# VH-VL binders against Mediator of RNA polymerase II transcription subunit 20 (mdt-20): the designs that were tried, part 13

Target 1, 198 residues: Mediator of RNA polymerase II transcription subunit 20 (mdt-20), of Caenorhabditis briggsae (q61a42)
Amino acid sequence: MGVSWVFEAEQTAKSVERILEGIGAELMGQFQVDVIPYNPATPSTDYATNIVMHHSKCPQSTFSICPKTDFRVSPKAVCDRGFDLILGKLAGGLVIDNAGKIEINGNEYNIHSDWTVRVGTATQGTTVKGVVVEVEYDPTVIIVQCREMMAEFIKQVFNKYHETQPEIFKITEKPERYSTLDTMWQYLQIAAKLRKKT

## First folded at step 4 (VH-VL)

Design b28 (framework fv_modakafusp)
Fold by ESMFold2-Fast, scan of step 4:
Structure b28 (fold): chain C 198 residues (1-198), chain A 121 residues (1-121), chain B 107 residues (1-107)
Amino acid sequence: as target 1 above (198 residues)
Amino acid sequence: EVQLVQSGAEVKKPGATVKISCKVSGYTFTDYYMNWVQQAPGKGLEWMGWINPNSGETDVAEKFQGRVTITADTSTDTAYMELSSLRSEDTAVYYCARGYDFWSGEYFDYWGQGTTVTVSS
Amino acid sequence: DIQMTQSPSSLSASVGDRVTITCKASQSISSYVDWYQQKPGKAPKLLIYAASSLQSGVPSRFSGSGSGTDFTFTISSLQPEDIATYYCQQSYSTPYTFGGGTKVEIK
């Protein structure tokens, strides 16, 4: 597991994959990310929406985030598979919002052994909402060890998306602040934007 | 439980500056954006801007750019809206309103009681 | 900027009547429309968010519908306490914009 930079591509998935093929990326298989809202069932419940997420790289983990103004203040948890079955009991009657679910499906590539790039198409129901790219540097989970290298990789391969640098790369000075929840937060922010596109 | 309490009415002369406060209680101040809305007498609602109390980031509507400054004091859980170079057309009730999260959309679920600002000579 | 055109600007109805107010956005805003009630001398109160979601504590006679550019707010059976001005708002993108308001009165 590594440090990831997730962004929305303005291009089609095929166009992004052509860039990857052009630099010698090896197709490794498919990947999937789910973003599933759970809303309060009763009028007397607080407005607290919980977003349940899955990433195919972590098949035994369920991620739960209650979105607030930023990552730091948002309640969040990593749970074992099966958390979804008890979420309603733990949160006092949350109900799944299948209509609001976003699925990101696509292909995973490996570049020079150290880099994993995932290119997926985001859909809500039958509607295509956009293209999402995840660039992961596999050798470390320590941001200061890879921040400059990742920025250079994005400049070389995805120059147009250089401005999409995650906030944790810009303002985090401490060595061990990155986790899979930081990856899921990036996916959540992108999913929130994509939901508004028609 | 959630309350937004604004400072009292103000009477100002043209060219003056007014600073309105909005003190919150019943929730974590940094979890939600704070919005400011103007309502001229007998008129509708007009959004002025918002602040993210956690970061200090602000966004101000074009009509008010250069005259409006929005700030937040996390030690007192208070948001402020300062309007300078007051004109007669700034006579209005000013509201603070809590915006929800980026996922749900930033609808305004709680409002302050309003602060009347009268600009007259 | 996204313009919200609200109609009618005012209406009079009898207790028990169904009241319908509409809002039209100048561009697609998905379901990011919210509805507020404002009584004279009071702050606005959220009734409906995300086009159709009823705010906690708000009576079920209030409802909303629509998506894209056309949105409707309905009071299924008007009560005396519903005398107020109603506003739609788009929360899709800044600057957030409100409709012109609909003044509801009872005859």
Scores: ipSAE 0.112, ipTM 0.607, lowest interface PAE 3.2, mean pLDDT 86

Design b29 (framework fv_modakafusp)
Fold by ESMFold2-Fast, scan of step 4:
Structure b29 (fold): chain C 198 residues (1-198), chain A 121 residues (1-121), chain B 107 residues (1-107)
Amino acid sequence: as target 1 above (198 residues)
Amino acid sequence: EVQLVQSGAEVKKPGATVKISCKVSGYTFTDYYMNWVQQAPGKGLEWMGWINPNSGETDVAEKFQGRVTITADTSTDTAYMELSSLRSEDTAVYYCATDEYFWSGYYFDYWGQGTTVTVSS
Amino acid sequence: DIQMTQSPSSLSASVGDRVTITCKASQSISSYVDWYQQKPGKAPKLLIYAASSLQSGVPSRFSGSGSGTDFTFTISSLQPEDIATYYCQQSYSTPYTFGGGTKVEIK
């Protein structure tokens, strides 16, 4: 996976997709992201909420994050997909919360071969919570090599959302390497916000 | 210790605007959401909205949309709730309340002492 | 909006009695139910969060249970200082909604 910029759109998924169609984006297929809370079964000082995530572009991977205030201090791991089957058996203090799950379902587009744009509708149960867009620059995982290009892409295609630049893009340290967990953290932060929306 | 201290009681005429403050101490203001809750005399609790002090993002319950503005001043660690076009039905105690973790967000850990607003002609 | 139906609206019991309050959500909300105690003229205080987790500093006689749509709050042995109104709240999605409250009095 490349470097991604994930943001919440105020428009409907279809409106965003029409913007993409207007600039010649090619529909590649469907995509899905899910965000699943695992809560402590009983009050405990040893167990905290863990968020399990999946992204359809990484079908062999399960992402686990125990969210704290910042990405850097949050315990997190990338595991084999089979982790999902084992979590309930090995982490006996955690219970899956399927009703609190956020699912993001939608379409994936390719633009000029280097860009992948994903537009999905986020739901909790049967309730629509919002629209999430992921813009991925495929050629690199080095933020400083694509930061300016991605900002310009957002300005040209999604001008209204330029101010939603992810915090990791604002870091000045060089060189900065991007990981799939940085994408998952962006999805987690957006899912958390969407859960609190009316 | 964590404290949420609200401004004092207000008496307003119908059609007026009231602005209530909630000053926090004992935790990092920008790390937690601030909620506002209304309680009419002898009645139950009704959620009005929240603000994320770090971003300025707000969410306001449908009943109060167009009349409620929630803001936060990070330089003074103070949240504000402004209610306009006051009616007699707005006579209530207003509480600020915070949740400890942005992800869990499931409970109001700390509450202000409440601000009584009386709307009378 | 998710409606929270709380029962009973009031109850009277003797010191030492077991008190149970029920809360029903209009749709499944998993474990996202919290319980608060409010004494006259005071702000509410959190007792139970996530349906069954006891808040730090809260006496162990208070407990919660349930998942999905049906939740219960229990005081195993009522004490005089427990005279208050108790509220359930769903924190599953905004707008957050509270139950109507249960006024607990001692006979």
Scores: ipSAE 0.016, ipTM 0.538, lowest interface PAE 6.6, mean pLDDT 84

Design b3 (from m1 with heavy chain V51I D52N E54N D55Y E57D; framework fv_modakafusp)
Fold by ESMFold2-Fast, scan of step 4:
Structure b3 (fold): chain C 198 residues (1-198), chain A 120 residues (1-120), chain B 107 residues (1-107)
Amino acid sequence: as target 1 above (198 residues)
Amino acid sequence: EVQLVQSGAEVKKPGATVKISCKVSGYTFTDYYMNWVQQAPGKGLEWMGWINPNYGDTDVAEKFQGRVTITADTSTDTAYMELSSLRSEDTAVYYCATDLYYWGSYFDYWGQGTTVTVSS
Amino acid sequence: DIQMTQSPSSLSASVGDRVTITCKASQSISSYVDWYQQKPGKAPKLLIYAASSLQSGVPSRFSGSGSGTDFTFTISSLQPEDIATYYCQQSYSTPYTFGGGTKVEIK
């Protein structure tokens, strides 16, 4: 994956898709993101809530994050989905919270070959919680090379949402490259917010 | 040992603003959400809102939207709750409370409470 | 908003009695119910979290049960120090909401 900017839209999925069609975006297919909480089975100082995630662009990967307030200090891992080592290893101390699961389903668009925009509706069970948009710049994993261009793209296409700029984009110096886990963290932050809506 | 220490009692006139502090120790302030709860005399508990101290993100209950501001100072490990346009019905004890459970929340540590009296 | 309806509003019982308090949510909240004890002039104290999990240091006479919309809090053998007001709280989604409270007194 490239560098992504994920945000909650204030409008319907259909409205966002209309904007994309208006600028000549090409519909590429469907996408899905799953956000699944696992809670400690018994009182324990050793276990905390762990969030298991999947993204359809990485169909062979399972992402696991134990969320804290800061991405860098949050324990996180990636494993092969087919073998589910993370899920198998953690199952003994954790119980899946199916009621708290967030599913984001929608459509993926391509713009001028370099941009992928995903527009999904987030649901918890049968309840619609909101609309999530992911803007991905495919050619790079280096934030400094695309940060200004991505900000301009968001302003030009949507004429708003500049306030949703990911925290990682505000850092001028970073010790490591942008990774898929940085994208998953953005989805997790949004899903946590949406889960708490009534 | 986890401790939440709140500022002292306040007496205010109608229309004034009150700002209550909650200083934490014994855990990493930026790792957990801080909640504020109101309790009117002889009444039950009412949630006002929370703040994520690491990013400053807040959520405020509808009843208090437009009048309450929740902030955090990470240099002093202190959370603040500011309530403006005070009315007599705002007379209450105000508590800060931390939830050490990220995805779901429960309030395992509470401040001692700050009494606010609004009188003419 | 999720409404938490707690009953009874008050009760009087004798030392050694079994005390039961109920809480009903206006919609399904899975197991995201917590129970607090509050003594006069003091901050609330967490007793039970996630419907049935006993908080560390809390006596085993306190217990909780239920899922979905119906929840129960029980004191198996009431002690003098248990005189307090008890509150349920849903922690499923914001705004977090509390029940109206149950005042427990000794006869």
Scores: ipSAE 0.014, ipTM 0.523, lowest interface PAE 7.1, mean pLDDT 84

Design b30 (framework fv_modakafusp)
Fold by ESMFold2-Fast, scan of step 4:
Structure b30 (fold): chain C 198 residues (1-198), chain A 121 residues (1-121), chain B 107 residues (1-107)
Amino acid sequence: as target 1 above (198 residues)
Amino acid sequence: EVQLVQSGAEVKKPGATVKISCKVSGYTFTDYYMNWVQQAPGKGLEWMGWVDPEDGETDVAEKFQGRVTITADTSTDTAYMELSSLRSEDTAVYYCATSPYFWDTSGMDVWGQGTTVTVSS
Amino acid sequence: DIQMTQSPSSLSASVGDRVTITCKASQSISSYVDWYQQKPGKAPKLLIYAASSLQSGVPSRFSGSGSGTDFTFTISSLQPEDIATYYCQQSYSTPYTFGGGTKVEIK
C-alpha cells in the first residue's frame, strides 16, 4: 500500500543486501515477481500481447497489462488469481510465452518500520539478466508527500541510483493517488529492458 | 515536440573515421534506446546497434563490431556513432532512431533526418 | 541472425485498393515485428509495432497481423500519400533485422 521506486542495480544482489544489513535493515523473508507474456495463438488484429504479472506482496492478485506507448494508454487490470486459468480460453486464444518469462527472486527487508526494500535477481530461463531493487515507502500513496524523502533515502543508502527516479515522480504536481499498478508498470519496464539485453 | 537532429553530410577518404551526432529534444534522453540504422544508396535498412543512454550499455551488429563505437552524452543530450576504417561500401545515409523500453516492441518511433556519408578516394 | 523475407519487392495498385505485404521470419519470433513507411528522401516512419498495434497518429487504414514466422501488413484503401517503400523489422532479438522492403506505387 505504499509508493515504490523500482530500479536496476549495477551491483550483485549480495552486495546490495550487505549495504542494507549494514544500516540495520531487518530481513523479513523472500519475495518474488514474475512477468509472463501471453501472445495471440493465431494471427489476429483483435488481440495483442498481454503481460501477466504477480508480486508476492499481493498473493491473491494477478496483474494484466497490454503494453502500449505509455502507462496511461495501456489497457491494464487487477484481477484475482482465477484470471490465470481463463486466458487460454478467450476468443482468439492467448498462449503463454514461457521462453520470454522473466522471474525476479530475492529478499525483502524492513528499515525503521516505514521502508520496505526488496532485492531480487532477474532470470530468463536459467540466464541471469540483472538485479532489481524496489524501495517502498509504506505510510502514503501520494507521490508529492514522499518523493523528496525517497530520493534522499536512495542517495544516502546506495550513494547512487538517484538518477533512476521513476517518470511518474517527475510529472505529478497535484496530489494524485499511486497504485500497485504503478509499481507493476515499473517492474514491466525494467523486465522489458532486461529481456532485450544480449 | 520530440525531435532528433543529426550532424551534416560528410565526405571521407578510405581508411578514415567519421563521427555522427544526434541531438535529442522534447523527451527524457535516458528513457529510450538510441538506435543507429544504415541505408546504402538504393538499398534497404540495416540495423547497426543501440545505446542505452542511462548506463552507456551498447549492442552492436556483428557486421560492424570492431569498427563502430556508439556512445551517449547525457550532459548535452547527444548520441554519437563513430565508424572507423571506412570503405567505399560504407557510403550510405545513417539514421539515429529512438525506441522505448517496452515489453513487446523495439519499434523506432522517432527518427533523425539522416546523415549522408560518402567514402571516395 | 534472423532473416526477414519480405514479399513482394514491388507492387502497383489503384487508389482505393487493398494492398497486402508479407514477411516471413527464418525462425519463430512470436509477435515481435514492426512495420515502417519510408518516402523518398525521408526517414522511415513507424506505422505498426508488436505485429498488430497501430502507432499513435497513424491512419486506421493501416493494419498488421501474424505471429510466429508469418506476418502481414495491410492498407485497406490505398491513398495517393501512401506511395512509399514499406519495411518489416523483427525485434525479437539482436541484431534486429529488416525485410528487403516493398515499393508501393499508384497506377
Scores: ipSAE 0.014, ipTM 0.534, lowest interface PAE 7.7, mean pLDDT 84

Design b31 (framework fv_modakafusp)
Fold by ESMFold2-Fast, scan of step 4:
Structure b31 (fold): chain C 198 residues (1-198), chain A 121 residues (1-121), chain B 107 residues (1-107)
Amino acid sequence: as target 1 above (198 residues)
Amino acid sequence: EVQLVQSGAEVKKPGATVKISCKVSGYTFTDYYMNWVQQAPGKGLEWMGWINPNSGETDVAEKFQGRVTITADTSTDTAYMELSSLRSEDTAVYYCARDLYYWGTDAFDIWGQGTTVTVSS
Amino acid sequence: DIQMTQSPSSLSASVGDRVTITCKASQSISSYVDWYQQKPGKAPKLLIYAASSLQSGVPSRFSGSGSGTDFTFTISSLQPEDIATYYCQQSYSTPYTFGGGTKVEIK
């Protein structure tokens, strides 16, 4: 796993994929991200909305985030894929919010061996909400070593979106190791924005 | 410190246009939606619309469609709300408010101080 | 549009009293209700988000509960500085809508 930069594209998924094919990207297969809210079944201050997420690059993992104002203060966990079957037993009183579920489906590309680019269409039920792109630099988990290269890559490939740099990239010169939870937080924030679209 | 600072009070004639600014600091302007809320004297809060500063995408409440234009200038980290064809009923305090921007809520966690607009005949 | 019906429109209570305000949505909005406090001449302040989550820095005497269509906001022990108008808001879908407000006064 590498460092990822996730952003919403203003173009269609097909348009983004044409750009990637034009620069010689190799189609690797499909990918999927699920963003699933679990809400308190009954009124309670003991339970808060918990977001359960899956990403196809981590097929054995379930991600759980109880979102607050920023990543640092949000309770979060990485569990084995069976977590979603157990969640209702461990956090009794939480119920899946199917109406609020965002599903991102699309294709994964490899560029120059070091870059993985995922382009997906986000849907809520049958409604298309937008297009989400994930650019992953595979060789490192240290943001300072790649954030300038990633910004330049995005600017050169898309001629745009370099302004969408994730907040985690701005934190410090000596951050803790980047993790898949940092990727999932980016997807969660974008999904939250997309939910607002009619 | 996150701050939203709005432009000063305005007095306008019926039929005029008013443009209110909301300058942000202490966070990345393009990472959060910006909302506009109207409050008439002695009345409650009424949502007018939002803008996504990153894309320029807007959503405006039906009541204000055709009269309200919401814009954002990312070079100055400033959101704007322009209300045209002013009438006495538009006399109100106008607030900009940041969307909390996380799943489970779109609560408005940071508000501007408000801009009083008086429409006098 | 989702309508938020807030009750009561006003109330008077003594310091130390438990104050309860209710909001009803015209359709199910899951837990997407937020509560604001507004003091005279000031901008609203977020107190509770996602029906029951307390905003950082807000005193623990404030709480929220509810899901679906019925939501409750409670001040467990009213303090003089709590004199204000309180509003609920649905953040489920646009247009976002607010309740009519509840003016809380001391007897």
Scores: ipSAE 0.015, ipTM 0.574, lowest interface PAE 7.1, mean pLDDT 85

Design b32 (framework fv_modakafusp)
Fold by ESMFold2-Fast, scan of step 4:
Structure b32 (fold): chain C 198 residues (1-198), chain A 119 residues (1-119), chain B 107 residues (1-107)
Amino acid sequence: as target 1 above (198 residues)
Amino acid sequence: EVQLVQSGAEVKKPGATVKISCKVSGYTFTDYYMNWVQQAPGKGLEWMGWVDPEDGETDVAEKFQGRVTITADTSTDTAYMELSSLRSEDTAVYYCATDLYYWGYFDYWGQGTTVTVSS
Amino acid sequence: DIQMTQSPSSLSASVGDRVTITCKASQSISSYVDWYQQKPGKAPKLLIYAASSLQSGVPSRFSGSGSGTDFTFTISSLQPEDIATYYCQQSYSTPYTFGGGTKVEIK
């Protein structure tokens, strides 16, 4: 789809949703993101933790990321949804970590036709870990074409959070196409931090 | 409140075997890996291995391979670390620590168990 | 195995000073670095995770930064209760490895 900016909100999901409704945002439905660790069956440098992710806007896809120093060098793949079943049953070296799973569930809004905003509550089991917001600019997949516009949108809508600009927005100088994996990386970074909150 | 409570200090002769325990409370024992960490006197921290209490799977760092056995007893919510063929250089404080994210953040630690190996 | 090289091995500072400790990984580990505080006779305590995230209940004077191979831990204004040994740890892959530690003392 478009270019996304994912950030953690300091407010409750309901407070964020009230802001969106106040500016005339249209509720489009539910959305969900899953962040699921797969750990080595035995501790080994041969097998690293792999993070399997799903996003409701891409219902036919499974995203797999083995996190390293940054997005560019991290092994990552986009596979058919059935890949996660095969990974668990046939890979042999990796085992699902249900206890470490983060689920982000919430609502999706459309604003001014060009913007999609998703507001979700992140949970680990039954424990609420935080609130995550995804702002997607639909018209382009080129970061440098929309980076400043997205920052201004976030500042105008929320009166804050424009300081949470993703690292990928800061270092991208070439007009390379944004991909859904760039969105998944942002969710992964936020989920990893939220998981440790008490 | 999450607590990891370890067994008391041990004094052993070279060649003996020591078994130390780590009893957990305040979380579901089978949901997280239990790690063991060694700290020799005046030295840093060294990871020894882990056990998955749900299925009993373990792995042990190369340095301790063949001498360490890590186990878990789900009926008592207790993890164990058994170290055999003790040497003077095994004199250390041993910690159990929980990896809640499954990739290595040690959120909770036991208080430590001192093992002294002397002739 | 991933080696974590930590420096300095010890330092002495006055109350209110800024203290900086560094840690270098032998290979890229993204943001999977954690920092622990250990006081004499006590178990280590997690202060920073994922290179820069402050653990709940930990004072805001503690902070971390870095990515890839080079990481920094900072105490913005040293307090008497901060005298301890600090360790970095890579949580990227097993075997998990720690830095050699930095002993922080008050002058």
Scores: ipSAE 0.016, ipTM 0.444, lowest interface PAE 7.3, mean pLDDT 82

Design b33 (framework fv_modakafusp)
Fold by ESMFold2-Fast, scan of step 4:
Structure b33 (fold): chain C 198 residues (1-198), chain A 119 residues (1-119), chain B 107 residues (1-107)
Amino acid sequence: as target 1 above (198 residues)
Amino acid sequence: EVQLVQSGAEVKKPGATVKISCKVSGYTFTDYYMNWVQQAPGKGLEWMGWINPNSGETDVAEKFQGRVTITADTSTDTAYMELSSLRSEDTAVYYCARDEYFWGAFDIWGQGTTVTVSS
Amino acid sequence: DIQMTQSPSSLSASVGDRVTITCKASQSISSYVDWYQQKPGKAPKLLIYAASSLQSGVPSRFSGSGSGTDFTFTISSLQPEDIATYYCQQSYSTPYTFGGGTKVEIK
C-alpha cells in the first residue's frame, strides 16, 4: 500500500534485474498485472468499453476503468473478484477482447525494506511488447512526503528514466493521498503504448 | 494549454529534403507517441508513422520507408519529420498529432505545415 | 494493411436532418475506430473514439456505433457549423489507416 512510479524500460528484463541485484535487492517472488478490454456485445449509445485490470499485490480486487483523455474524468471502480464472473456471464452486455489483452509477468524485489521493485515482460498473445518496471515506496500513501526521494531513487538506480515521472507526482500545493487506482492508471497508459508496437 | 506548434511553409525543388518540426507544450513530451499524417491537396488523410519520444523508437508506413526519418529532441520538446528525395506527389500539408490514451485516437493536432515541391 | 471503406463520399442535407456515414474495415478491428471532423484549411478534430465514446466538449448530436467490421457515425440534427469532411480511422494496428472521407454540405 505505497506510492508507485511505473515506467517502460528500454533494456531487457534480465538487464534490469542485474541492476537490482547489483545494489543488493532481494528476490521476493513473482508478480502479474493484466489489462483486459471488454467491449459492448451489441452497438449501443448506453454503455462503453471497460478496461478490466488485476494486480497480484491485490488478489481480491478487480479494477475497472472507462478510459477518457484524463485520469480524473475517467469513470473507475475497485470491485471484488466476483465482478469477473458477472462480466463473463453477460450475453448481451460486455464481451472480452482477448486479442487486445496485455499481460505483464515478472519478478518482485525488495530493497532496504522500504522499496519494492517489480520488473515484468509485457505480452499480447505470444508477442513480447516490452519491459515494464514498477518502483513502490511502501511507508507512505502521501505523494508530497516521498516524490523527491522517489525521483532521486529512480535517478540513481535507473539513471535515464527519472524523466518518466507520473503526472500525479506534479502536485505541488497540498498533500494528496495515493491509491491503487493511480497505479492501475499508470499501467493502463503503458499498456496502451505497448499495444501500438509492431 | 496543450499545444503542438509546427514550423512554417516550405517550397522545395524535386530531389531536395525537407525537415518539419513540431514543438509541444502543456504536457510531458515523453508520455505520448507523436504521429505524422500527410494530406495531399483535395485528398484524404494518410498516416506516415509514429515516434515514441521516450525511447526514440519509430514505426514508418511502408509507402514512406527509406525516405522518411522521424526523430525527437527531448531537451527542446520537439518532434521532427524529414522527407528526402522529394517528388511533385509529396506536395501536401503535413500534420503532427498526439496519441494520448488507450484507444489510439489523435486528440491534439498541430496546425499543419504546407510543403510545395516544384521546379 | 487494414483497409477502411467509407461511404458515401459526399452528401447534401438540410438543417435538422439526420446524417449517417458508414465505415467498413477489411478485417475485424473490435471497437478501435475513431471519427474526425475537418473544416477547410484546418487540422482535423477528434469527435468520437473507441467507436462510440464522445470526446469532451463535442456536442451530443454526434454519435458513433459498431464493432468488428461495420461502423456508423451519426449527426442526429444537422447544424450549419457541421459543414465539413468527416473521416473514420482504425487504431487497431499499425499502419493506422483512414477512410476516404465524407464531405457534408447543406442544401
Scores: ipSAE 0.034, ipTM 0.587, lowest interface PAE 5.0, mean pLDDT 85

Design b34 (framework fv_modakafusp)
Fold by ESMFold2-Fast, scan of step 4:
Structure b34 (fold): chain C 198 residues (1-198), chain A 122 residues (1-122), chain B 107 residues (1-107)
Amino acid sequence: as target 1 above (198 residues)
Amino acid sequence: EVQLVQSGAEVKKPGATVKISCKVSGYTFTDYYMNWVQQAPGKGLEWMGWINPNSGETDVAEKFQGRVTITADTSTDTAYMELSSLRSEDTAVYYCARDLGYYWGSDYFDYWGQGTTVTVSS
Amino acid sequence: DIQMTQSPSSLSASVGDRVTITCKASQSISSYVDWYQQKPGKAPKLLIYAASSLQSGVPSRFSGSGSGTDFTFTISSLQPEDIATYYCQQSYSTPYTFGGGTKVEIK
């Protein structure tokens, strides 16, 4: 995957999609992201919840993050999707929290070949929690090569959401490379927030 | 030492507006969500809403929508809860309480303010 | 909204007794239940979070258990300083909701 900017939209999914169609975006198909908590079976002094995630762009991968205050210090891993079959055994004492699962379903659009925009509705069970948008710049995984271009894109297309710039774009020290885990972290932060919304 | 210090007791007439403050110290204000909880005399706890001081984003329980405004001033590390169109049934103790929120499942209220008594009387 | 039904509403026990309070959620909330102690005239104090995790500085006689819809809070050996009202809270989804409270008194 390229470099992504993920944010929660105040508009309906249909309204966002109408904007995209208006600027010539091409519908590519459906996309899905799921965020599944695994909680410790025994009491924990250090909070050891592990979040398992999937993104339809990476159908062969399972992402695992044990969230802490910062992306950098959070234990994280990328595994083959097949490990989902034995994840409960490998996680040693973690229990799946199906009730806490957040699922984001929607449509994926391509703009001028370089941009992919995903618009999805986030649900917890049958309850709609919000609308999530992912803007991906496909040509690079080096943030400093696309940060200004992505900010301009968001401002032109989604002006009101410029203030939602991900922290990784604001850091003083430039990371050498962006990874899919940075995208998953953004989805995780949004999912955690949506769980707290009525 | 973490402290949440609330403003003093208020006595208001029906129809008035009250604004309660919650000044924090001993931690980074923008690292935690701030919640507001109402407790009527002799009754239980009722959640009113939260604010994320880092973003200014708020969420308010449906019962209080339209009457409650929650704000935060990061220059003074103070959260505010404003309740308008006061009625006698708004007589209660109001608490501020923080939660970490940024971590999945860290939505427990580990520190609370001492409470502010609001009496609505004609 | 998720309703939290707490039982009993009050109880009287002797020092050294085991005290048990229960809380039932109207829907599955996994392990997202927290327990608070409120002494007369004071703000609530967190004792247990995530159903079973003991808050730092809280005595080990307090414990919690349960998952899904049924949760239990236990004081293994009641002490005089434990006289208070105890509340469960679901932190699964907003609006956060509290149980009705259990007033614990010494006989």
Scores: ipSAE 0.089, ipTM 0.648, lowest interface PAE 4.4, mean pLDDT 86

